# Miniprotein binders against q9ydz1, part 1

Scores and structures below are computed, not measured.

Target 1, 329 residues: q9ydz1
Amino acid sequence: MVQGLPGEFEDYLYRVIASLYRYAERLVVVDYPSSPTRRSIDLIVSLPGSRVVLIKAIYDASLISKKEVEELSAVANSLGVSAVIIAERMGREDLLTGVVYDRYGVNMVNLETFENFVSGREEVYVTRYKDIYTVSISSEKLREKRLEKGLSLGHLAYMLKTSRKSIYEYERGVMSPSVEKAEKLVDILGEEILEPIDILTSPRKPVSKRDFDKPEEALVGEKLLELGFKVSHAKRTVVDLVAGRSGEEGVGSRIMIVVKRSREGRERMMSRIMKGVKMGSILSSSLYAVVNREEKSLIKDIDYTKTIVKDVREFINDVSRGRVEENEE
Unless a header shows other numbers, all headers, positions and changes below count from the first letter of the chain.
F, E and O are the ipSAE of ESMFold2-Fast, ESMFold2 and OpenDDE, as the mean of both directions, binder to target and target to binder. V2 is 0.75 times the mean of E and O plus 0.25 times the DockQ between their complexes.
Where letters were taken out, [cut] stands.

## First folded at step 4 (miniprotein)

Design c2b
Fold by OpenDDE base, look of step 4:
Structure c2b (fold): chain B 329 residues (1-329), chain A 95 residues (1-95)
Amino acid sequence: as target 1 above (329 residues)
Amino acid sequence: SPEELREAIRLIYEAIRIVLEAFELEEQGRLEEAMEKYREAVRILEEVLKELEKVLPRIDSEEERKAVEEVIEFLREAIELYLELVEALEKQLGE
C-alpha cells in the first residue's frame, strides 16, 4: 500500500517551487503524467550562469523507483543538462542539511541544502553513499598544505592514526576521508583543503539501453544514433524521445520528440505537445510530433505551437538533410 | 535464454536498419527496391517472433515473461507497420 496521499506530494512540490522561484531565471513545471509517483521529471529550472537542471521533487525518496531515476539521468545526459533529486526523507531517515546523497547515480539533497547551494550561502562538502559519509577534499591542496607544514606522509598518517597508504590515496584523489579524518585534516592543515561539491554535476552515464517501446520510436531513435546524437527513451514524462548532439562550436542541438501512441487520443497528444513546447522553451530544444500519415491532417491545424509535425519518413528525411547542411557549411 | 533474447534484439535492430535503408531508397525514387527491403525486414521479424513465441511458455520468471511479452507486442506492431509501408508503395506503383 503506497499510501503517499496525493496531497502531501503536491504540497511538497509547491514548497520546492516557491523556494526555487527566488533563484530561478526560468521555471517550468512538468505536470505529466498526472500521477506524481509516475513522473521522472517534476521541474526544469534555469539557474544563473545558464545552468539548466531537471528536478525530481519528492518528500520521501524511498518512493522513487530506480526506473524513474534512471530515466531522469538518461534524459539529462542526452540533453547535456544536470539532474537532481530534492527530498526531505528516505523512509524513516531525514536527509541531513549539507549532505549530498547518491540515489541510483543521481545527486540527492534536501531543499535547504539546494537553496544554500543555489544562493551561494553555504558550500557542501559531505557525501553519503549507502551508510558511508565522506568529505570532499582537494588532493592538490592536501599535498600542498602538508608540504608547507613540513609533514611527511608518515607523520601526517601518525597524527590521523591511519596508514601512510590512506594519506597517499587522499593525495591521489582515489579515496575520500571519513568525516572524522577530514576534521583532523582540517585542524592540522586548514579549511583550504576542502573542495566544494557541485551538486549540479552531470548524472553518471546511463547504460545505453536500446529499449524503445514502439516501432516508430525505434526507427527515429536509431536514425538519431546514426547521426551521432545521444538518445534516450522516456516513458514517464511528456516526451517519448530526447536527443542531444554537441556541435563543434559548443552549440549543441537538442531534439525532443512526442510519438503518437495507438491508444492515445488527439486531446491527450495535444496536451503533451503543449507541455513539450513549455519544456522546449527552457531547454532551447526543437520539438517534433511524430504521427502516422492519417493523423497528420488532424494535427496540422495546431499552428499554435513551434512544433514540427512529421510522419516517421518525413522526420527521418528532415533530420538526415539537416546533417548534410551542417557538414557543407 | 539470455543469449536467445540478445540475438532476438540484434535481429530486431538489423530489421530496423533495413527499414531505414528502404526510406533512403524511397527518397531516391527506387520504390521496388524499397519494397523488397521492407519485405526482408518483415521476414526477419516474423522469424524472431516465431522463436520468441516458442520460448515464452518455458519462462518461469514472471518478470522475464513480461519482458518477452513486451518484445512480442513490439514485433507484432513493427510487422504491421512495415506491411502498411509495403501496401502504400504497391498502391503508388499501381497508379
Scores: ipSAE 0.437, ipTM 0.817, lowest interface PAE 1.2, mean pLDDT 85
Fold by ESMFold2, look of step 4:
Structure c2b (fold): chain B 329 residues (1-329), chain A 95 residues (1-95)
Amino acid sequence: as target 1 above (329 residues)
Amino acid sequence: SPEELREAIRLIYEAIRIVLEAFELEEQGRLEEAMEKYREAVRILEEVLKELEKVLPRIDSEEERKAVEEVIEFLREAIELYLELVEALEKQLGE
């Protein structure tokens, strides 16, 4: 019997961390905001092959708001990285092992499925769409194997007890077969027609929103957009803005920003800066702290001197020259 | 109302672009032109703030009220920031 909402979330997060430690090159826990139901990102994992994944880990995915997933998606899209939700159930229904679900455009899998995928133990082929389970197939291999067997669209349709149009749609990639139809196709044409799902793909429906929270953020965000960055406001994680140039290579294509908030104490801001440095290190992203001129001296002596501290005008002017300063490190 | 909030947001973006232009002018050493741009942005935001403050007590939707209150807070902080930019440049001009 599960008791105490915050304890339940931390227990599951620790299970996910413990499971993923053996496969990750690096793992960073994002524990800000402190409430699991108010934060969009719980973990950042660097997997072999330079694959960085933003993870939301929650036992019951029905407790994740649309706004949390939208932020996760927007941040991942701006940074050019993957996003995944790891959960054991959605409301009253358990997530099945080996099945990829969708939550507002982000792939969602249970922990066992994720472990099997990252370890190479098992591929994932099944997607849940509405109340239907479908199987990912290679439209090219399907057509190739059908022709090798000398089967017409009509003959294959007859064998599957489906329409000629359905086979045509499978071969065009417009439709995916049900599990029952896919099993029959494999029996006839061989397993080579199956196509593994890469659960670490980019979010399908990223939302890009401009934000009015802080005037420094607004100025910075608009300038970075002018310079060709994708920009996302992050209200439910440690940093305030993220930016990246999609499709670019190299380390200097990502920027993370912490903006000092009105009435925010030095201690709270320094905490966000230090956590942002850890987040930036795994993302190969520079962290900038945008503060007013008088506050620059307050944070220059921190242990994590990798933070670049600017007032808003200095930042804007420096990034305007960024075509020369990219990949500076 | 939604129309008044939409107009406020449009004017906020206009002020932002004016300030970004002022940063460019300042970088080029065109300090008096930059000063005029900063002051123009402040005037725009002050007028928007006054309009929204008159509307706020008449809003009956809690969701719309919260949205307007957030924009008002943004405007006050933005005006303060822009005035600091003016003050800094005034000091530079007197030196």
Scores: ipSAE 0.668, ipTM 0.915, lowest interface PAE 1.1, mean pLDDT 83

## First folded at step 7 (miniprotein)

Design w5
Fold by OpenDDE base, look of step 8:
Structure w5 (fold): chain B 329 residues (1-329), chain A 95 residues (1-95)
Amino acid sequence: as target 1 above (329 residues)
Amino acid sequence: SPEELEEAIERIYEAIRIVLEAFELEEQGRLEEAMEKYREAVRILEEVLKELEKVLPRIDSEEERKAVEEVIEFLREAIELYREFVEELEKQLGE
């Protein structure tokens, strides 16, 4: 019994898609695995200014596992792209518009907040971590405006009914003020002290874990690591490995790898390759299909112009020789 | 123990590195040396597998048991793959 997805998850993903089509230059739906609740990535979106973002869209963010978010973050980090979670609620609590939440080290916003951000309608200044709301303030502008007004750290602290240490921590960027303190700072120093939050910040660097599931993945992954790629294993998306290296000229090589599973039928592998090609097109990445030598003949006839079919040895030899086809776009 | 599993993983990655060296040797046409490297990698993995199979029945934690079972499955698949690399070279050297 394919337990039908609760209609609510599909409906929310469609709402997010329909919204983002208005602002996206390109949008790819990542329809793998078939269950949305098991996907680390639901969407890849290219926004104006060549900003690519991996999106997890879920109505209730309490249903997202730590492992899914860690994978989303790891994949984004390896590819040198952003990641965001778009959600309406977290358990019983609705996500507020104009607030950036932290979910396992990835920024999480409601759809309205994301729309406002990508359209430039509204800037976001408020973050929430657990139950604490803080306001994003430019440490430099805070100091600048304080000095322009001739206020000492101690005088400003007195005006805010806070410690000199707190003001000093704000000016060092080691602490953000509460909403109440930020309002008072804005009243005293002006709105120019506010620093808009870039929702599309790079996810926190995951510790690259050597957690490859397959021998072929482990060989490929270790070689790419040796060659200075950031590598991430992806268990909950179309591709099995993603790798990225920053080039000298800022155009980094991006590689996605689909490794054939021992029990995976040709048709299923082909479906993953085709979906991987779609992902590759928006990520400006090469797609490799790593297969056994016996299976290579079965897949080579697939003139998918954007997929390189190799056995594990051929792949490793090609990447070792610097034959990473950099998509010169 | 978690430490024994970490040590097992380190040895697995040593075998992976040996296989990567073997690929370079094959590419250089040093097929006999590559074959020896693959055999070495297989031997290391077989030793690790045998150790983990002995430990597996003693694991009371279901989570730890599952983690060790996943590594055992990986080891079996890796041993099979690296044996295929040996067999391919044996064919090339026997021709």
Scores: ipSAE 0.635, ipTM 0.899, lowest interface PAE 0.8, mean pLDDT 86
Fold by ESMFold2, look of step 8:
Structure w5 (fold): chain B 329 residues (1-329), chain A 95 residues (1-95)
Amino acid sequence: as target 1 above (329 residues)
Amino acid sequence: SPEELEEAIERIYEAIRIVLEAFELEEQGRLEEAMEKYREAVRILEEVLKELEKVLPRIDSEEERKAVEEVIEFLREAIELYREFVEELEKQLGE
């Protein structure tokens, strides 16, 4: 229970959790920091087929900033998992069921759409692009079915009341048709031309930014980059740094790090570690707590079986030794 | 000034890489060489810090000033941390 949060925010998160519980193999709530508009990740879900999804759940998506979404995207990318925003509206606009929206490069859908997708009852075909709704089509199937029906580009353009150029662009994948045009295309060519959208596709690769809080974090991040990890620095979630190796989903391919802050009290540090352990468990990820050697006593009652506590030099030596251990295998 | 901040950040990462090199030298038992690398990293950071402190009062943009101030705070903490690495090795080597 996070005190001081508006009831509307907690009510919506609870609705999302209750809804997804039926489909998730595992679900972890990430409720740090306490304000829903300041945190980048609200929950993590593992779905059948070993798909892990980082979820931002907020009733009105206009209340989350670019910073939160960029961090969500970066963390998901570094860990090799999916990210999605679940929301019911964007400012004054209600999100339509069956439509995928974009929020700073991350897919955004309403809860009903997400449920229908993960349950397998409905595919999603519609994207909102700028101020219009477009339908995802297979360029290859479109051309194939047009030729199969004996229709020229001009014939099809006439039937759709559009230009030959538009049909050409659809077949090249440069444009997607509006819902109106897509309905006509389906009437003429059949539903085979429709291409389902995978809402859980990885977000856009984040742009590297040298923006970090502490020198220990910078050392750790740079070393992990040298070792071939994708690394993201986080400021709006429970961990400070995440790292993953691309193409590997096994145990130990993901690392999550909490770095002790110089003015951080024991209770706050322990809270972040506990929540980081939960994130690590669902991500099959190691959790490291990086502290100076004098500060190890501040966390002496931690469960050391789930958290590896090191100073910066020890951490860097351990990950370097792992490189040597890989050669010995 | 944005160009100067970006150049400062590149120099900071140079110092970070020097510290990582020092860690490798320590792992190899080459402690005096590691200590010299830590000292070099501190020197680089001190130079960058002094340069940014000279530029800071000339910055009129509040957004740019905050960005530079954040880097200055990072530099002060990094210098303190890397000096601790030097001091630890000095004690170990009897210096």
Scores: ipSAE 0.633, ipTM 0.898, lowest interface PAE 1.3, mean pLDDT 83

## First folded at step 12 (miniprotein)

Design k1
Fold by OpenDDE base, look of step 12:
Formats: C-alpha cells, structure tokens, sequence
Structure k1 (fold): chain B 329 residues (1-329), chain A 95 residues (1-95)
C-alpha cells in the first residue's frame, strides 16, 4: 500500500503554490522524494530583487523533522540562497500572522505572513523562539530617539520597569525587548525604533556535519571543500550534494550533484536528474551526474538536459582544473 | 568513546584525501603511484572498520549505534569502490 500523500498536505502545498505564483518571477516544484514528510525542499522561488528562496511548505510544522530543517538550511547556506518554512500550525498551536518563528534555525511563518512580506503589504516585527516573543528594534534608532528625548539609560529603564542593563543591551543589539517592553518603548520613543524582520535572513547559520552516505559523495564533497566551496549533503531532496563558492566579482558558482545510488534504477536516477535540471534552472547552477564508468554509457543520452555526466575520477579531475563549466549566462 | 569515534572519522577523511591525490597521480599517468595510494587508503579504511566493528557491540546508545552502523556500511562500500579503482589500474598496467 503506497501510503497516499495525506490529502491535507497536497492541498496545502497547492495553496502555497497558488499564492506564490502571484509574486514569484520563477517557481519550481520539487516533488522528490514522493513522501512530503521526508522532503526537505518543496519549492524553489525567485522573488523580485533576485532573491531565491528554498521553501518547505507543510500545514503542520510538527510533522517536519529536525533533520529535514537542518538539511533545508544547509542546502540554502551552501548555495547562498534563503530558506523558509511556510506552515499554518505547529501541533495544537496555530501560527500567528505577523510572527516569525525560529524553527531549528530557519524562519517559519504562516502563508499570510509570507504573502504580506513578499508583497510589501505588511512588515513583521515579532519573533518567537520557543515560548518567548520579542520585538525587532533598531539599536541605533533606539539610542538616537532616547537621546532626542533627553532620557538617560536609567530614566528609560525606570519608565519600562526594567534595569539599566536591559536598555543598554537593547542599544547594543544583544537583546530584543519583550512585546510588553517594546510597546512601552514605542509609546515613549515612537514607531521609528522598530526594525522590520527580513524573513529571508536565517536566524542562525547551519552547522555543517560530515555525513557518510556514499563513498562517491564523500570524494566529491571533500574535493569541493578543498577548492573552497561550501558543501552540503542532501538526503531528502533530488540532489545528493550542493556546493557554492562566492566569486571575487560577486558571481558565485553553484553546483548541484546527483550521485548514482547503489541499487538505484536507471529510471529513478533519470527522474532525479530531470528534477535536478529544473532546480538548476532557477538556481543558475550547474548540474552534475556522478556515475560509475559502467553506468556512464547508460546515461550518455542525458546531454539534452544540460547535465554534465562524469565518473567520480573525471569529476574530481575536471573540477581541479577549474573546468567547472560556469554556466555562462 | 566519542573521541575515538572522532579520530576514526578523521582517519576516514584522510583516506578519502589520499584517494583524491591518487586521482591526480592517475591523471598525470603515474598509475603505479596512484595504485599505491588507493591501496594505502584501503588499508586505513580496513583498520578503521575493524576498530568500529569491535566497538559496535559495546555501544549502549541506540542513536550512537545506528550512527556507527552507518559508518561501517560506508566503510565497506568505500573499500569495495577503492579496490575497484586498483583493479582498473592493474588491468591498464597489464595491457
């Protein structure tokens, strides 16, 4: 019995897609793997201003594993793109509109909040981490407006019923105020102290863990690391490795690699390659298929997809020579 | 220990880096040197594999056990792959 996609998940993903089509310059659906609860990336979206976002879309974010979120974050960071989770609930709790949630180091918002952000309709100022709500304020504007009002740190602290240290930490940007304290600060100093949250800026950098999946992946990954790429393994998406390097001229090279899995059928690999090509088109990324020499003959006909088919040795040697075919745009 | 596992992991990556250098030797036409490096990498991985197989029964944590089992599986596949690289070069040198 192929456990069918829970109808609720498909319906929600389609709702997110339908929404994002209004704002996206380009949108790619990542339908791999077939199980949505084992997929780290559901959508890749190009937004106005050349902002590319990897999206995990799920109605209930409690069904997303930490490993899927960590992979989403790692892949985004290696490619030099953003990651976001779009969800309506987390278990029994509905996600509030206008709140950015920190979910394992990735920003999570409901669809309405994301629509408001990408349309420029409404800015967001509230962050939730665990059970703590804080308001984003400009540390510089806070200090400026405090001084314009002639208020000392101690006087403002007294007005907020807080410590002088807390005000000092707000002005240093090392602490954000609670909602209650931020409301009082806005009442005293004005709304100009609020700093909009960029939902597309991750709250934390992912920690790269070395993962041992395949020997070929390890060889490819280590070589790309030696060449100064950021590399991430991906177990829950179409590609097996992603790599990115910032160029001196700001033109970063992006590489995605599909490594043939042991016991993977040709049809499944071809499906991954075709889906990888779709991903590459929006990411301005080269797609490599790394296969064994015996398998290279079986995949030769893939040249039509702009996929570079190499064995592991050829790949290592080509990349070493600086022959990363940068897609000349 | 966690430290022993970390050391084992670093040895695995050393073997991987040796194989990368073997590819460079192979590209230079230095096939004998490449083959020697592949054999060196295999030897390192076989040593690490034997160490991990001895430790595996002593791991009480299910999470750690599953991790070490995945590393053992990786090591077996890597040894097989690197031996294939040796065999390919042996054929080229015998022709």
Amino acid sequence: as target 1 above (329 residues)
Amino acid sequence: SPEELEEAIERIYEAIRIVIRAFEREEQGRLEEAMEKYREAVRILEEVLKELEKVLPRIDSEEEREYVERVIEFLREAIELYLEFVEELEKQLGE
Scores: ipSAE 0.734, ipTM 0.930, lowest interface PAE 0.6, mean pLDDT 87
Fold by ESMFold2, look of step 12:
Structure k1 (fold): chain B 329 residues (1-329), chain A 95 residues (1-95)
Amino acid sequence: as target 1 above (329 residues)
Amino acid sequence: SPEELEEAIERIYEAIRIVIRAFEREEQGRLEEAMEKYREAVRILEEVLKELEKVLPRIDSEEEREYVERVIEFLREAIELYLEFVEELEKQLGE
């Protein structure tokens, strides 16, 4: 442990859960692995408009490593859903309400900011970038309003006490103005130049190093890649592999997989399967358990109605035929 | 070196894809062709395993050594798995 007791981590998580129950259509708690600082995903919520969000909730975001955040990002990207970190501070600095921060490519906001955004009370315009607070501006509207006012780049730069290069860069989207400059721009050109930040965008998948786990997982992953899925291998959540493929005007197809790990007993694997079913439910995704023939007997006491159990060969043949199926009753 | 490791990783994925092709042959009832592909994949993995075992003592970085050890463990498990596929087909062909 780094700071405090496990109870302190759970206190913040419960606070986030209590807040989000007001706004979520569904909420699933992901409590695996048991350590909050080793877990990539704490919550999955569905918001009005069929928006599904993977959430990491931790009071001090400095306690989460790059590995956990990259997994959160990769999983969200592969499934075509959003990801966000909810935290109250980063080391010695408190997160400001109304500001979007970045943690290894994932949007990070404090709880109040998230609540205000989800409830529709306030839009978010401010980002912390390299220790500077900047304001989200529509490059298109900025240029449009400048030209409507008959102002050259030089004229506007003079009025702002900045360079022509800065104005040019704002209009090309290469740079965002500081809060100070943005206030002047709004005074001159109007509020139309402001562009709200959608904190619930899908994160970009980080550049991944190649990791090797189980041979079955590698076979499954390679086959799904051949079929056009985005695939992420996961180590810090309840499932071992997630995959998603965009469909026509919709969420597409989603697959989640649990494989037996080398030193994992039956009870721990069954626990992960049961937790994975809950994760799959909110993601509208089938959960596959990839096991050998002998292992099928070992897990027959679980509810198969929501889990599809296959050996690796059966799984690959099933997905090759384009099948997405639930267990038969 | 990083170049040796990158080459080894590419060969591992080649073997994995060969096994996927073997599954296709098996699905089509072409069991002897599937078995030949499983054996080809095993041969590739055994070659990579031997190469990585030679490289392991030369690695000074603890992080890189741990990674190569994990790849070696993966290779051993994959070879065992693919040999089980071969054994299963041998039984089917002898029936």
Scores: ipSAE 0.752, ipTM 0.937, lowest interface PAE 0.7, mean pLDDT 85

